Miniprotein binders against q5jf28. Designs and how they scored, part 16

Target 1, 318 residues: q5jf28
Amino acid sequence: MERERLIKTVEAILRGAGYRVARLDLKGSCFDLVASRLFLLLFIKATVNIDTITEEQAEDLKRLAKFFKASPLIVGLRSKSGELEEGVVYERFGIYALRPETLYDALLNNELPAVFAERGGLYVRINGELLRELREKHGYSVNELAQLLGVSRKSLLNYERGEQAVSLDVAIQLEEIFDEALAEPIDILRAKVEADLNVKPETPLEREVFERLKKLGLGLVKVKKAPFNAISTEDDIRLLTGIDERKTRSTIKRAEMVAEVGRIVNSGGVFILEKTKAEVVSEVPLIPKESLEEVKDADELIELIDKLKKEIKEKLFS

## First folded at step 9 (miniprotein)

Design qb4
Fold by ESMFold2-Fast, scan of step 9:
Structure qb4 (fold): chain B 318 residues (1-318), chain A 120 residues (1-120)
Amino acid sequence: as target 1 above (318 residues)
Amino acid sequence: SPEELEKKIEELERKAEELAEAIFLLLEAAYRLGDPEAIEKVAELIYRAMFLLFRVEYLAEELRKKGDPELLKKAEELLREAEKLILEALKRLAEVLKRLEGDPEAIKKLRELAEELKRL
């Protein structure tokens, strides 16, 4: 219930800020919301306690973010150390984690956070060049300012070079001394992440389907914690690809989710099944793996997908 | 007193639940409009109200733990702001209903939802 309210709150913030949003109702998924506005694309994992995100979920989230040139975010309320603070950015597995209030300020008030939590303390990155200029303008030597702040000479020089973050207390002191904004905002909406896109298929069916899609000229990015198993890509072709042994209620729900996600990330969808008759769910075709042997390349696969979508529309119209 | 504080927290939570129900009805109504521009504007107000209600629920729980009367005051202010946004959404829905062309079923369903909202 608390999780449901958190997800609805995050969706409300995003939509209130003018984002197009797709929400997933999929247990264990690496993201719960995907949102797009202008040139920004966000993959968001909403979890009440940010420590519940698994390493597998985090890796898949970063993988999706890297592939789509999007920013991953965790939105939550607490950690093992207690409640998260507004305006403070936390981190789990290399992904920014923050409160919904912090996201609200960033999106609706244009107020990016500047404080980050690390190893039990709160820190701020400052504009080191501006710090040096202000220090010189006010007539402080390096020693004098370091002594006033209660830091070492080496630390102050590192601050001025932009090589070391200051504690929150030092950041406050600097603002009081110089009456100038020195804090550098953390651009949580344009986070750069690195991830290995060369993850191998895990099941015999996935292995077989991946090999066939590769023979058609498609590159593949494997994911586990999403409504699809892979992203198939070739030039401008992008296809959220589900793989399943049989059609189940889960398959249908995931196909519906793939349609919604695809709309936000500008990608098509397809489900490859061991045994099925060709059909379409929410404009996402479900095709038997045997159909992959009937096409010669990626272009023919797209033609097959488009043909199936058209045939089902004609059938419903008549 | 602690007993008076608990009573105020219960009233705050009850009011938040009623407004949350109103929000879900308004959101349903907005999507039945079929006008993307009108839906966007109304939905924005509704989603902002949802955010404020989530904060009210959080503050109510904190108030139970700490007993700080400033938390109650903040929660009541957020609740009033949520009410304002809900009223503005209702007014915008009423204007859209006046401009709707040609869907008597959609109009009927929106009127039924408006009547539900009035009962809250």
Scores: ipSAE 0.012, ipTM 0.375, lowest interface PAE 9.1, mean pLDDT 83
ESMFold2 (binder alone), alone request of step 9: mean pLDDT 77; pTM 0.728

Design s1
Fold by ESMFold2-Fast, scan of step 9:
Structure s1 (fold): chain B 318 residues (1-318), chain A 102 residues (1-102)
Amino acid sequence: as target 1 above (318 residues)
Amino acid sequence: SPEELEKKIEELERKAEELGEEIFKLLEEAYRLGDPEAIEKVAELIYRAMFLLFRVEYLAEELRKKGDPELLKKAEELLREAEKLIEEARKRLEEVKKRLEK
């Protein structure tokens, strides 16, 4: 399967570049891989056709990236217009989308892309001040260089002012004329995204749990397309928080994923269920919602979680 | 000719499979040492090689469709790069083994 090969390829690129990586096997998730190295953190959605990504997935991906101060990225092979080109950055709902080869060059060859696709064309942002300097150094008037490039005088002046990106053809011509790097690289690994972190819970159970957690002093960031329902925070406390009505096979798998993701993003995990016997899955406690009434604040909740993890682990190994 | 092209594609696929087996053996050997920090650089080299083999597989498929000789040249370059990475990983793994035996 092409999707499986793509995900394995992206994981290999990240690990080859020295990133710690957690992979998710969760249908409909806004990300498939999360990777960290030094101060960089990446949330990656891998999809064969980038047009299959929904706006809801993109919004959640941007929320996670904004919250964790990470960069969101889509890695894919094609769009409705055909195969994606190596070295070209595409866009889907405000998120950079690119081929695995482009990611490889950025991480392993220290070669950031400079070409971006927009409105059916390929474009390059250039250093306009350097362009003007090179034009003057080589003795070209504005009209002479515009004529050589096949552009209007107005367009050339806009290029020199940094107000307009050039077509790929013009960028190639400029490199041939001046033999200098004019292209501005696109920093795909430090993308800034905007997202609304104040999304309301949707189910009655989520609303009840959110209300209880807020009373404990925790801030909450709701997500829909992830192995957890919210991120619960207070100062240095971060909990990837799952909410389910009952324990299912899906709950167990998501708890395992939360443990792996938490390791990469330095966050704890907890699942709050309508009714359950307290237990721990991969260091992630599953507790009944009534347990939230046993604690007075966020610190006491963390103490309860830590106590449960220790108590159940000791019982299993006793 | 179509026959010569198919033979070259089969050679690419065979070499990629052989290198893939080497990667699998090196990863198993590295992780068996039980020291994740000591093997970090070895694992990085192996995963870099693994990515290059995935690219070779993709280029082999494209070469079958398009018959473009530049795709063959690129695939052969990637195979050589993968071989170098695997050799470097093997050397570094032996260095790690010697240090841990002390």
Scores: ipSAE 0.127, ipTM 0.629, lowest interface PAE 4.8, mean pLDDT 87

Design s10
Fold by ESMFold2-Fast, scan of step 9:
Structure s10 (fold): chain B 318 residues (1-318), chain A 102 residues (1-102)
Amino acid sequence: as target 1 above (318 residues)
Amino acid sequence: SPEELEKKIEELERKAEELAEEIFKLFEEAYRLGDPEAIEKVAELIYRAMFLLFRVEYLAEELRKKGDPELLKKAEELLREAEKLIEEARKRLEEVKKRLEK
């Protein structure tokens, strides 16, 4: 299976580069891998055809990346326009998309990509100030260099001001003329993304649980396409929060995923259920929503979570 | 001939699929051992083999479009290199298993 091979390849690239990695086996999720190394954190969606990613998945991926101060990334093989090219950065809903070979070069060969695809063409951002210095040093007027490149005077001035990317053809010509690296690398590992973190809950149960958590002093970031429903936060505390009506096989699998993801993003996990007896699945507590009424603030909730995890661990290993 | 070319491309794709499944099994085996050193020791070889198989798939599609025999030769060379890396990964994994049994 092409998709399974892709995911395993991306995982191997990350681990080979010294990243800690957690893989997510959840259909429709906005990410398939989360990886950390030193101060870098990556949320990665691996898909054979990058056009299959929905706007909803992209928005959730950007929300997670923004909240965790991480970089979102899509790794794929093709688009509606055909095979993705190595060394070229594509875009889908404001998220960088690239081939596994491009990721490999960035992580293991220390070679960041510089070419990006836009509107059916290939483009490069160049160091405009360096371009102007090289043009002047070699004695070219603006008009002379523009004529050599086959571009307008206005375009060349925009290139030198950093206001316009050049076509790949122009970038190649410039490097041939000046014998200098002018291309600005695209830092795919530290991409900044914009996302609305104030998405409202959609179901009655989610609204009720969100209201109770907010009364405890927790801020909430809702997500739909992940193994959890929200990220609950206060100061340095972060909880990947699942919400279900009852414990099901899906709840258990998602709790296991939350535990793995939590280890990579340095966050705890908890599942709030309408009906359950307090228990722990893979170090993630499952508690009834009524327990939220018995704690007075976020600190007490964290204490309850830690107590439950500790009691179960001592019971299993004593 | 176009008919002969198509059969050779299908054989390339079949062999690439077989090797990809073998890679997946080796990776799962390494993970099941739960030994970080073992995982790291085979990961690079497994990764390089997967990379080569993606290149083979790309070349097979280009070969269908262009019919260039050089692409077929290149794809076959990459397949052989991938097989070699997979066999080396298997040997390293087997050495780890023997170490852990003691």
Scores: ipSAE 0.005, ipTM 0.300, lowest interface PAE 10.5, mean pLDDT 85

Design s11
Fold by ESMFold2-Fast, scan of step 9:
Formats: C-alpha cells, sequence, structure tokens
Structure s11 (fold): chain B 318 residues (1-318), chain A 102 residues (1-102)
C-alpha cells in the first residue's frame, strides 16, 4: 500500500539520519513514528492525504509534543488541492505538514525549508532588515524597488519591517536582484505547539483510575489516540499509563507498543486493569487497580512496578 | 525529444530497481549476522540509500510531467550517491564478516 510505503520511507529517512525510531501499528493513532536523536524528539503522523487527519488526532499529537517538548510533524504526499510540493511547508490544525523529500533535506542535507503554503499561494518570510540594507546599498528607493517587484509601496515597507511574508515569485526576484540569501528558514524540527493538557477521562474505569493516581500525587495528561490512555507524572517520574477492564490481545499489543515508545521518550509504562493477575509484558507491568490502594504515593508505586519487574525476571530465569 | 526523454527515464527506473534489490539483499545479510553495532551502522547507510532511490523515482515522474533537464541531472546525481552508500554498506558488512570469522 501507498501508506505502508510512505511510513517505511519516513522510517528510512529517520534511521539514515541517525535517529532512534519506534513505529506503531495502531489504527487511528495520532502518530505512527516517534524518533529521537540527541536533544531532538519528533512525533510523526504519516498520511498519504494530509486532509484525512482528524482534529482529535491533531489535538492529541500536539498534547504529546507539548508534554515531551517534542516537535509534531505530518508527513504526506497530497491534499485536496493536489500533490504537495517538495520544499514547501503546509499546515493542518496548527501542525506542519510536508513531503518525505523535505524531511530528507532537513535531516540529511541540513537544509530547512523556507517556503510555506497559505490560502492557495506560496510564501516566504524574509530578513526584512537585510532587505532594507541591500535596497539602500544598491541605491533603490522604496518606490523604485516596489515597481521592479510589481508590489505596492505599502507591501515593500511591510516586508522590510518583517510584518508580511513575500510571495515565492517576489522572493526569487529579490535574490536575483541582490544575489544574497534573504529567505528565513522554517525550523520544522523544533516546532513549538500549544495544547490543553487538562482533558477529562471518558469511562467510569478511567475516572476511577485517574482519581486514584491523583491521590498518589501524580499529574495526568489524558490522550485518546495512542497506545496508552494517559501520561502519569511527578518530578522525574513519567509513566505511559494504559487502562483496560481485562487483559486482551489488544492489551498485550499496546503494552508492547508502550515499551517501544517509552524507550524513545525515556518513560516507563504500566497497565492498570479492573481485574488481573500481576504480570509483565515487554518490561511493562500489568497490575490490578486494587494495587493502587496498597501504595501511599508516587514513589511507592514506582517501587511496586520495579519489584514486579524484578520478581517476574527472577521467576522466568530461575 | 519526447522519445529520447522516455528512454532516459526508463534507464533511471531500471538502475533504481537494480539498486533497490541490492539494498534489500544487504539489509537481509546484515540482520542475519546478529551483531547489533554492525547492523545499526550498515542499516543506517542502507536506509539513506533507500530514500535516495525513492527520490529518484519521484524525480522520474516529475521529469515525465515537466521535461525539465535539471530534474534528470538531479536524479542521476542521487542515483550515483545511492550507489556510493550501497558500496560503503557492502564494505562495512564484509569487515563485520571477517571480524566474526576470527
Amino acid sequence: as target 1 above (318 residues)
Amino acid sequence: SPEELEKKIEELERKAEELAEEIFKLLREAYRLGDPEAIEKVAELIYRAMFLLFRVEYLAEELRKKGDPELLKKAEELLREAEKLIEEARKRLEEVKKRLEK
């Protein structure tokens, strides 16, 4: 499939650039890949058509990015307007969207994109102060340069003040006239997003587990479109927290995904179930909700998790 | 001419397909060795080469649409770069094999 090929291509780009990568096989997830290298962390949603991403997926992606101080990205091939152009940054629900070729140039050629799409046109932000200096050095008045570019005097003044982006055609003309790089790059790898981290739990079990975790001193960030239901946090403690009524094949698969994601984002994992025998799946403990009543704070919960992981390991290798 | 352009595009696609087959062969060999550090180093080069071949395919399609000679030059440059990465990966894989034989 085209989607499968796209995801494999993005993974290849990331790994080729030296990123550690975890891939999710989870229908409806807000991200398909999470990748880290040194101080950079990326949450990536891969869609052939960027218009298929839902607002709910976008909000969850921004929540994850905000919490982990990561950059969210959408990588795709087309939109309702046609094929995406290489080197052009698009936007979907406040998230940068771009072609795999654009990501490749950023990661492997150290060449960030500078062109962005808006309202059916292509635009570039330029160094307005440098533009003014070059205009004056070359002896052009504001009116003279505006006429050369085919823009209004007001537009040129706004360009020089950094208050208005130029069209791609104008950006090309300016670089031809002055023989200087004026384009301001778009740092797609360090995008900062805003998101509401205060989202209500949806099910009775989620509400009960959230209240128990809050009593232990843990802060909670609810997500819907991920292999976990919440991120539980206090000081240095971070747990990708799954919640299910019972152990199913889906629970096991999601625990495996949580283990992989946790490795990339430096977070532990735990699944809290209505009723279960305590066990561990891929270093992720599955514990009954009643166990939360046996601990007094977040530190004791971590002790319980570590104890379970150690006990299971000893039994397996004894 | 359109006929000559189509022949050049077909040649690019043929070369890209040959290199893609070589990539998958090297990647399979690397994983079979079971040495984590060597696998990572070889896989990194292979994944870079895989992406360059994806770009060649994309440029070939753009070349069919636009007929721009610069696209042909870029595709040929990327193809040569992919070849170099594949050769480097093969060299590293052979070094790992020799090391493991000791």
Scores: ipSAE 0.010, ipTM 0.376, lowest interface PAE 9.8, mean pLDDT 85

Design s12
Fold by ESMFold2-Fast, scan of step 9:
Parts: structure tokens; C-alpha cells; sequence
Structure s12 (fold): chain B 318 residues (1-318), chain A 102 residues (1-102)
């Protein structure tokens, strides 16, 4: 399947570039891959057709990126308009979208894209100060260069001020006239996004668990389209928090995903269940919600999590 | 005929899937070697082949919609190019392995 090959290709590009990567196999998730290298953290949604990403997925992706100080990215192959072009950055709900070839060039060839698609055209942001310097050095007046490019005087002044992107055709003409690189790269690996982190829980169980965690001093960031329901945080504590009514096959698989994601984003994991006996799945504790009453603050919750993980290891070595 | 066209599209998709499996095997082998310069060059060939396969799959879908024989011809050309890149990558990888063995 094309989607599977796309995800494997993106994972391979990341690993080849020295990133640590965790992959999710979760339908409807806002991301399919999370990758870290040095101080860079990427949350990536891979989809064959970028138009299939929903607004809800995009909002959750931006929320995760904002919380973890990461960059969100969509990697895809086409839209309803046809194939995405190599070296062109598209946008979907405020998130950069690009081809795997473009990601490959950025990560393995150190070649960031410079062209972006907007409202039916291709555009380039240029170094306006350098443009003005080159224009003056070559002896062109504003009017003369504007006429040569086929643009208005006002547009040329806006280009030089950095207030307006040029069409791809104008960018090509400028580089031909001056024999100098003017295009500004788009830093797709350090994209900053805004998102509302104060989203309320939806189900009765979620509301109860959120209230209990909040009483322990934990801040909470709700997500819907991920293998966990919330990120619980206080100081340097971060817990990818799952919430479920009972232990199911789905719970176990999501706990495994939480363990993998947690390793990449340097966060612990825990699942809070309505009814269960305390146990550990892939180093992620599953605890009954009543256990939250046994601890007085976030530090004691972490101690409980660590104790449960240690007890399982000791049994395995017996 | 439409039935003959569908069989040709299915054959393109089958060959692309088969080649994709070989691509990932070679890529994982390349990453396990301790020669960064040779690995980088071999990996480039492998990635280029994979990128061509995405184009082949797009052309196959367009072919199913439009029935244009030029799309079939282009898809077959790209698939052959991908096969050549993978065979070259395989040969380069074997050369690297031979140099690293005692």
C-alpha cells in the first residue's frame, strides 16, 4: 500500500539523517511519526493526499508541537489538484506540507525549500535588503528594474522591504539579472505554530481523571487524535496520559505506542483506568483511578509509577 | 480494452510493490555498515528509486482514470529506471561489503 510505503520512506529519511524515530500504527492519529535529533523535534503526519487531513487532526498536531516546542509537518504526495511539486512547500490548516523528496533534500542534502504554493501560484520570499543592494550596485533605478521585471514600482519597493513575496517567475528573472542567490529558505524544521492548549475533557471519565490529576498539581493538555488523551505536566514532569474504562487490546497497543513516543519526547507514560489491577505494559503502568487518591502530589505519582516499573523488572529477573 | 488496461495497471502496481520491498531491505543493509561516504551514495540511489515508485503509482492511478497510453509508457519507463537504480545500489553495496571483510 502507498500509505505504508510513504510512512516507511519518511521514517528511513529521518533515521538516515540521524534522528531517533517512533512510529505509530493508529488510524485517525494526528501524527504518524515523531522524531528527535539534538534540539530538533518533529511531529509528522504522513498522508498520500494532503487534503484528507482534518481540521481536528491539524489542531491536535499543532497543540502537540506547541507543547513540546516541536515543529509539525505534513509529508504527502498529492492534493486534489494533482502531484505536489518537489521543492515546493504547501500549507494545510497552518501546517507546512511537502513531498518526501523535499524532506530528503532538507535532511540529507542540507537544502531547504524556498518556493511555497499559495492561492493558485508559486512564490518565493527574497532577501529584500540584498535585492536593493544589488539593484543599486548595477545602477538600476526602482522604476527601471520594475519595468525590466514587468512589475509595478510599488511591488518592487515591497519586495525590497520584505513585505511581499515574488512570483517564481520574478525570482528566476532576478537571479538571472544579478547572478546571485536571493531566495530565502523556508525553515520547515523549526516552524512555530500557535494552538490553544486549554481544551476541556469530553467524557465523564476524562473529566473525573482530569480533576483528580489537577488536584495533584498537574497541568493538562487535552488531545483527541493520539494514543493518549492528555499530557500531564508540572515543572520537569511530563506524562503521556491514557484514559480508558477497562483494559482492552486497544489499551495495550496504545500503551506500547505511548512507551515509544515517550522515549523520543523524553516523557513518561501512564494509563488511568476506571477498573483494573495495577500492572505494567511495555514499561507503561496501568493503574486504577482510585490510585490517584493514594498520592498527595505529582512527585508521589511519579514515585508510584517508578515503583511499579521496578517491581515488574525484579519479577523478570527472579 | 478496459479489462486489458486494468491488468496492465495491476501488473505495474505488483512490480512497484515488489521493488519497494527490495528497496527497504537494501536501505536497512546499507545503514548497518560502517562506511559513511559509501553508505550515503548507495542510500541516495535507493531513495531516488523509491521516489520514482511514487511517480509510478500516481501515473497508474491517472491511467485508470484517463486510459491514456502515454501514461502507461511513462510509468513503465520510470519503473525500469527505478529497477536500474536498485541494481546499481546492490552492486555498490556489495563492493562496500567486500572492502570491509577481512
Amino acid sequence: as target 1 above (318 residues)
Amino acid sequence: SPEELEKKIEELERKAEELAEEIFKLLYEAYRLGDPEAIEKVAELIYRAMFLLFRVEYLAEELRKKGDPELLKKAEELLREAEKLIEEARKRLEEVKKRLEK
Scores: ipSAE 0.723, ipTM 0.889, lowest interface PAE 1.1, mean pLDDT 89

Design s13
Fold by ESMFold2-Fast, scan of step 9:
Parts: sequence; structure tokens; C-alpha cells
Structure s13 (fold): chain B 318 residues (1-318), chain A 102 residues (1-102)
Amino acid sequence: as target 1 above (318 residues)
Amino acid sequence: SPEELEKKIEELERKAEELAEEIFKLLEEAWRLGDPEAIEKVAELIYRAMFLLFRVEYLAEELRKKGDPELLKKAEELLREAEKLIEEARKRLEEVKKRLEK
């Protein structure tokens, strides 16, 4: 399928650029890939048509990005308006959306995009101070340059003040006239997003578990469209926390995904189940809810998680 | 234009040849020297070759839509060559890893 090919392509770009990558196979997830290199962390949603991303997925993606100080990105091929263009940045629910080729250029060629799509047009932010300097150096008055570009005097002044983006055609004309790079790149790898981190639990079991984790001293960030239900925090400790009624094939698969994601975002994982025998899946402990009553604080919970991981290792090698 | 599309195919073909040369040179060095950095670099270059596959496939779809059968055949041939490159490189990388792990 086209979607599978897209995801493989994005993963190839990231790995080809030296990123460590974890891929999720989870229907409805807000991200499909998480990638880390040096101090950069990216949460990526890959979708053939960028208009299919839901507001709920976008909010969770921004929430994860904000929490982990990461950049959220959508990588796709088209929108309702047609094929996305290489080198052009689109937007969905406050998240940058771009083609695989654009991501490739940013990561492997150190070429950030500068063109963005808005309301049916293509635009570029320019260095207004440099524009004014070049205009004066070349002896153009404001009126003369405005006439050459086919824009109003007021628009040119707004360009020079950095208060208005220029159309792509005007940006091209400016670079031809002055033979200088005026375009400001869009830093898609360090996007800052706004998100509400205070989301309430949705189920009775989630409510009980969240209340208990809070009493243990853990901070919580709830997510809906991920292989975990929340991120539990205490100082520098992070736990990708899953919550289920019982162990199912879905629980096991999500625990495996949590282990992979955790390695990339430097976080542990745990699944809290209403009823289960304590066990470990891919270094992610699955513990019964009642075990939370047996620990007095966050430190003891971490000790329990470490103990369970160690006990399974000893059982396998003795 | 057909001229622009032909130049794109020629550029991708040249990039595929350059990438193949670098990959196999590094694989030979990794086999000889057992360097983990060389192994990692080969893995990165194989992923770059996978991206080249994506570009060729997208170009082939564009050519099918435009109905240019001569250029489409060139793109399909490049696609087959790129697939062979990736398969051979992956096989050799696994052989290098197995050999170095005894």
C-alpha cells in the first residue's frame, strides 16, 4: 500500500541521516515514527493525504512533542488540493506538513525549506533588514523597487519591516534583482508547538490508576492516540504508562512498541492491568493494579519495575 | 517537459552508481577491518539507496500518468537496478556482521 511505502521511505530518510528510529504499527496513532539524533527529537505522522489527520491525533502529537521537547512533523504526498510540492511547508492543526523529499533535503543536505503554503498561495518570509540594505546599496527608492516587483509601496515597506511575507513570485524576483539569498528558512526540525498537558482520564480504571500514581508523587500527562495512556514523571524519571483491563495480544504489541519508543526518548515503560500475573514483555513490566498499593512512593515503584526486570533476566539465564 | 524528466532520470542513475560504489567500498573495508563505524555508515547508505528507490518509483508513476513509454522504460530499468543494489548491499552487510561475530 501507498501508506506502507511512505512510512518505509520516511524511516529510510531518518536512518540514512544517522537518526535512531522506532516505528509503530498502531492504527489511529498520532505518530508513526519517533527519531533521535544528537539533541534533535522528532515525532512524525506519516499519511498519504495530510487532510486525513484528525484534530485529536494532532493534539496528542503536539502534546508528546511539547512534553519531550521534540518537533512534531507530518510527512505526506497530497491534500484535497492535489499533490504537495517539494520544498513547500504546509500546515495541519498547527503542525508542519511536508513531502519526503523536503525532509530528505533538510536532514541530508542541510537545506531547510523556505516556502510555505497559505490560503491557496505560496509565500516566503524574507530578511527585511537585508532587503532594505540591498535596495539602498543598489540605489532603488521604495517606489522604484515596488514598481519593479509589481507591489504597492505599503507592501514593500511591510516586507522590509518583516511584517509581511512575500509571494513566491516576488521572492524569486528579489533574488534575481539582488543576486543574494533573502529567504528565511523554516526550521521544521525545531518547531515550537502549544498543547494542553492537563488532560483528564477517560475510563474508571484510568481514573483509579491516575489517582494512585499522583498519590505516589508522579506527575501525569494523558494521551489517547499512542501505545501508552500516559507519561508518568518524577524528577528526571519518565515512564510510558499503559493501562488495560487484562493482558491481550494488543497489550503485548503495545508493550513492545513502548519498549522501542522508550529507547528513543530515554524513558522506561510499565503496563498497569486490572488483573494480571506480574511479568515482563520486552523489558516492560506488566503489573496488577493492586501492586500500586504495595509501594509508598515513586521511588519504590521504580524499584519494583527494576526488580521485575532483573528477576525475569535471572530466570532466563539460570 | 520530456527533456526535464529525462534529465531527472539521468541524475538519479548517476546518484545510484555513486552510492553503489561507496557502499561496496565500505563493505569491503568493514569486512577487512571489523570497524563498527563502517558498518553503521553502510547501513545509513543503504537507507539512502531506499530513498532513491522512492524517488524513482514516484517518477515512474508520473511518467505513467503523462504517457511517455520510452522514459517510463528507463525509469523502470533504474528501479530494478536500485532494488538489486539494496538487496546485494543488505546481504553483504549481514555476511559482514555474521563473520565479525564469529
Scores: ipSAE 0.108, ipTM 0.592, lowest interface PAE 5.0, mean pLDDT 86

Design s14
Fold by ESMFold2-Fast, scan of step 9:
Structure s14 (fold): chain B 318 residues (1-318), chain A 102 residues (1-102)
Amino acid sequence: as target 1 above (318 residues)
Amino acid sequence: SPEELEKKIEELERKAEELAEEIFKLLEEAFRLGDPEAIEKVAELIYRAMFLLFRVEYLAEELRKKGDPELLKKAEELLREAEKLIEEARKRLEEVKKRLEK
């Protein structure tokens, strides 16, 4: 119930801010929501306790974000240390984590957070060059200002060089001393992450399908914790690619999810099965693996997908 | 502190009243002018009202833990009013949509 309420709350924030949103109902997925507005694309994992996110989920989330040039984000309510604080940015496996209220302020009030949690404390990044200029303008030596703030000389020099964040208490003192804004906001909506896009297929069927798609000239990005198994790419074309041994209710539901996600990330979808009658679920074709033997390159595969979508649609309306 | 929580309730109540006024004024405009943009904006505002619901629910949970019965009653009343706002706004939005699309 608590998780469901959280997801609905995040969706409400995004839609209230004018984002187009697709929601997933998939246990263990690395993301629960994907949202787009203008030039921003967000992949969001919503979890009540941010510590429940696995490293594998985080890696897949970063992989999707990197591939789609999107920002990954975790929205949660607590950690092992207790309730998350509003206005504070936390971190899990290199991904920003924050409360729904913090996301609301960023999207609807244009108020980005500036405080982050690290090593059991609260910290703020400041404009170090401006700090040095203000110190010199007011006639403080490095030692004098360090003494006023209760920090070491070395720490103050590191602050001025932009090599060290200040504690929240120090940030407040600096604002009071200089009467100037020194805090730098954290752009949680444009986070850049690093991820390995080269991951090997897991099953014999996946290996066979990947090998065939690569021979057709497609690049592949494997994911494990999503409604699809890989992203297949050729030039500007992207296909969210599912792979199953046979059609199940899970396959159908994942195809529906792929259709919704595809609309937000501007990508097509396809499911490749060991053996099946060709059909289309929410404009996502489900095709037998032997169909891959009938095409010579990526262009022909895309033509086949488009043809199947049209043929099956025509049968339903003829 | 109790004083801080009371101020939060007052702030949320003010925001709920402002949001309700904006939503219903815009619904009336959408109905009168047949403007699709107004319909989209109303949908956005309804989602903002849903977020208000979440904030009030969280506040009520905090007040239950602290055992402040008077402030809890105020939060519960605000929660009921927010639920009514969302329900009425959604109902009217659907009526406006159906009237404008044929």
Scores: ipSAE 0.196, ipTM 0.644, lowest interface PAE 4.5, mean pLDDT 86

Design s15
Fold by ESMFold2-Fast, scan of step 9:
Structure s15 (fold): chain B 318 residues (1-318), chain A 102 residues (1-102)
Amino acid sequence: as target 1 above (318 residues)
Amino acid sequence: SPEELEKKIEELERKAEELAEEIFKLLEEALRLGDPEAIEKVAELIYRAMFLLFRVEYLAEELRKKGDPELLKKAEELLREAEKLIEEARKRLEEVKKRLEK
């Protein structure tokens, strides 16, 4: 119940802010929503308790974000430490985690969060150079201001150098003393993440398909916790690539999800199966792996995909 | 405190009323003037109103835990009223879209 409400809420926030959104209903997926507006792209994992996210899900989310030059976000309500606070940014496996209200403020009120949680405390990054200028302008020595804030001289110098974040209490005191905005916002919509894009295929069928796609000149980014197994890419070509032994109900649902995600990330989709008759599900072709033997390069594969999409459409309306 | 919770409910009530007024005004303008941009804006405002419903529901959850029973009833009434307004807005939006499609 809570999870469904949370996902609907996040979708409503994104659409209310003018984003195009695709939602996934896939158990264990590294993301639940993908959203784009102008040149911004967000991959979002929505989970009531942010601690339930696995390291494997987080790694895949970062891979997708890195590949698509997108920002990964976790939206949730609780952690093992209790309720998440509005306006506070948390972190899980290098990914920002925040409440729906915080996302709403960022997207609809143009109010980025500035407070982050770390090791049981709340902290704020401040403009250290501006702090030093304000301190000098108001005639405070380093020792005098440190005493007013209840911090050490060394801490104040580290604040002014930008080497240490201040506690939330100190940030509030500084704003009261100087009547100036010193807090640096956290740009949650343009988060940079590190991820290893070179992940090996896991099954014999995946290894076989990857090898053939590489021979066609395609680069491959493997993912595990998504409706597709890999992203196949070459120049302007980008395919969300599914791999299954046979067509199942799961294959069909994943193809439908791939179609929706593809529209948001401007990518095509294809499913390669061990044994199947060529067909199209929601504009995503399902082709037998033998079809890869019949094409010479990536361009010819795209031509095959486009031909199949056209044939099915014309057959339905002829 | 109960006073702070009451202020939160009143703030959410005001925001819901303002959004409803803007939504229905834009729907009337879109219907009369055939403005496609107004249709897009209405859709966005409906989603903003849905977010306010989430906030009210979350507040009601807090009030169920040793909160003021009268404030809980007020929050639940606000939730029901907001749901009705959003459904009416969605219904009118679909009607306007159909009329603009000829």
Scores: ipSAE 0.062, ipTM 0.559, lowest interface PAE 5.6, mean pLDDT 85

Design s16
Fold by ESMFold2-Fast, scan of step 9:
Structure s16 (fold): chain B 318 residues (1-318), chain A 102 residues (1-102)
Amino acid sequence: as target 1 above (318 residues)
Amino acid sequence: SPEELEKKIEELERKAEELAEEIFKLLEEAYRLGDPEAIEKVLELIYRAMFLLFRVEYLAEELRKKGDPELLKKAEELLREAEKLIEEARKRLEEVKKRLEK
């Protein structure tokens, strides 16, 4: 399968570059990989055709990236316009999209891309101040260089002011004329995104659990396209929070994914179920919603989580 | 162009040989000296080899579309060689891990 190969390739690039990586096998998730190294944290959606990403997935990806101060990234091979080009940055719902080769060059060769696709063309942002210096040093007037490049005087002035990107053809011509690097790299690894973190719960059970968690003093960031339903937060507390009606194989698998993601993003995990006996799956407690009535605040919830985790450790030791 | 594609195959072949040499040198050192840190380094290099495999697979697909059977044959041979190297490296890495656990 082409998608499976793509995800394995992206994981290989990240791990080959020394990143810690957690991979999700969850249909419809807004991300497939989360990776951390030093001060960088990446949430990555891997999809063969970048146009298959839904707006809902993109919004959730941006919410996760904003909350964790991470960079969202789409890695793919093609779009409706055909194959994606190596070294070119595309965009989908405000998220950078690029080929695996482009990611590899950024992480292992320290070569950031500089070309971006927009409105069916390829463009480059250039160092306008350096362009002006080089133009003056070589004795070109604004009109002379504009004529040589086949652009208007106004466009050239906008290039020098940093107010307009040049076409790829113009960028190539400029570097040939001046024999100097003028292209400004696109920092795909430190992209900042905006997202609304105040999304409301959708199901009756989610509404009940959210209301109870809010009464305990926890802030909540709702997500739908992830192995958890919300991020619960209070001061230094961060919990990837799952909500289910009952324990199923899906619940167990998502708890395992939450444990792996949590290790990368330095967050705890918990699953709130309508009815269950308290237990722990891969360091993630599964507790009945009634347990939320037994604690008075966020600190006591954390104490309960820690107590349950210690109980499983004692059983493993014994 | 055919000249550019041939040069790309030669570059990928050189990278595969360099990675193979580094991987097996580190594996031998880890086995002899009992250095567990070398295991993590080897794993990183194996992942780099997996990316090389992807580059070759993509190149082979492009060559099939362009209809250059001689270059395609070279790319397919490199693909098989890269797959074998990754398999051998993973097998050797597991042997080193078992040895260090004893």
Scores: ipSAE 0.242, ipTM 0.662, lowest interface PAE 3.8, mean pLDDT 87

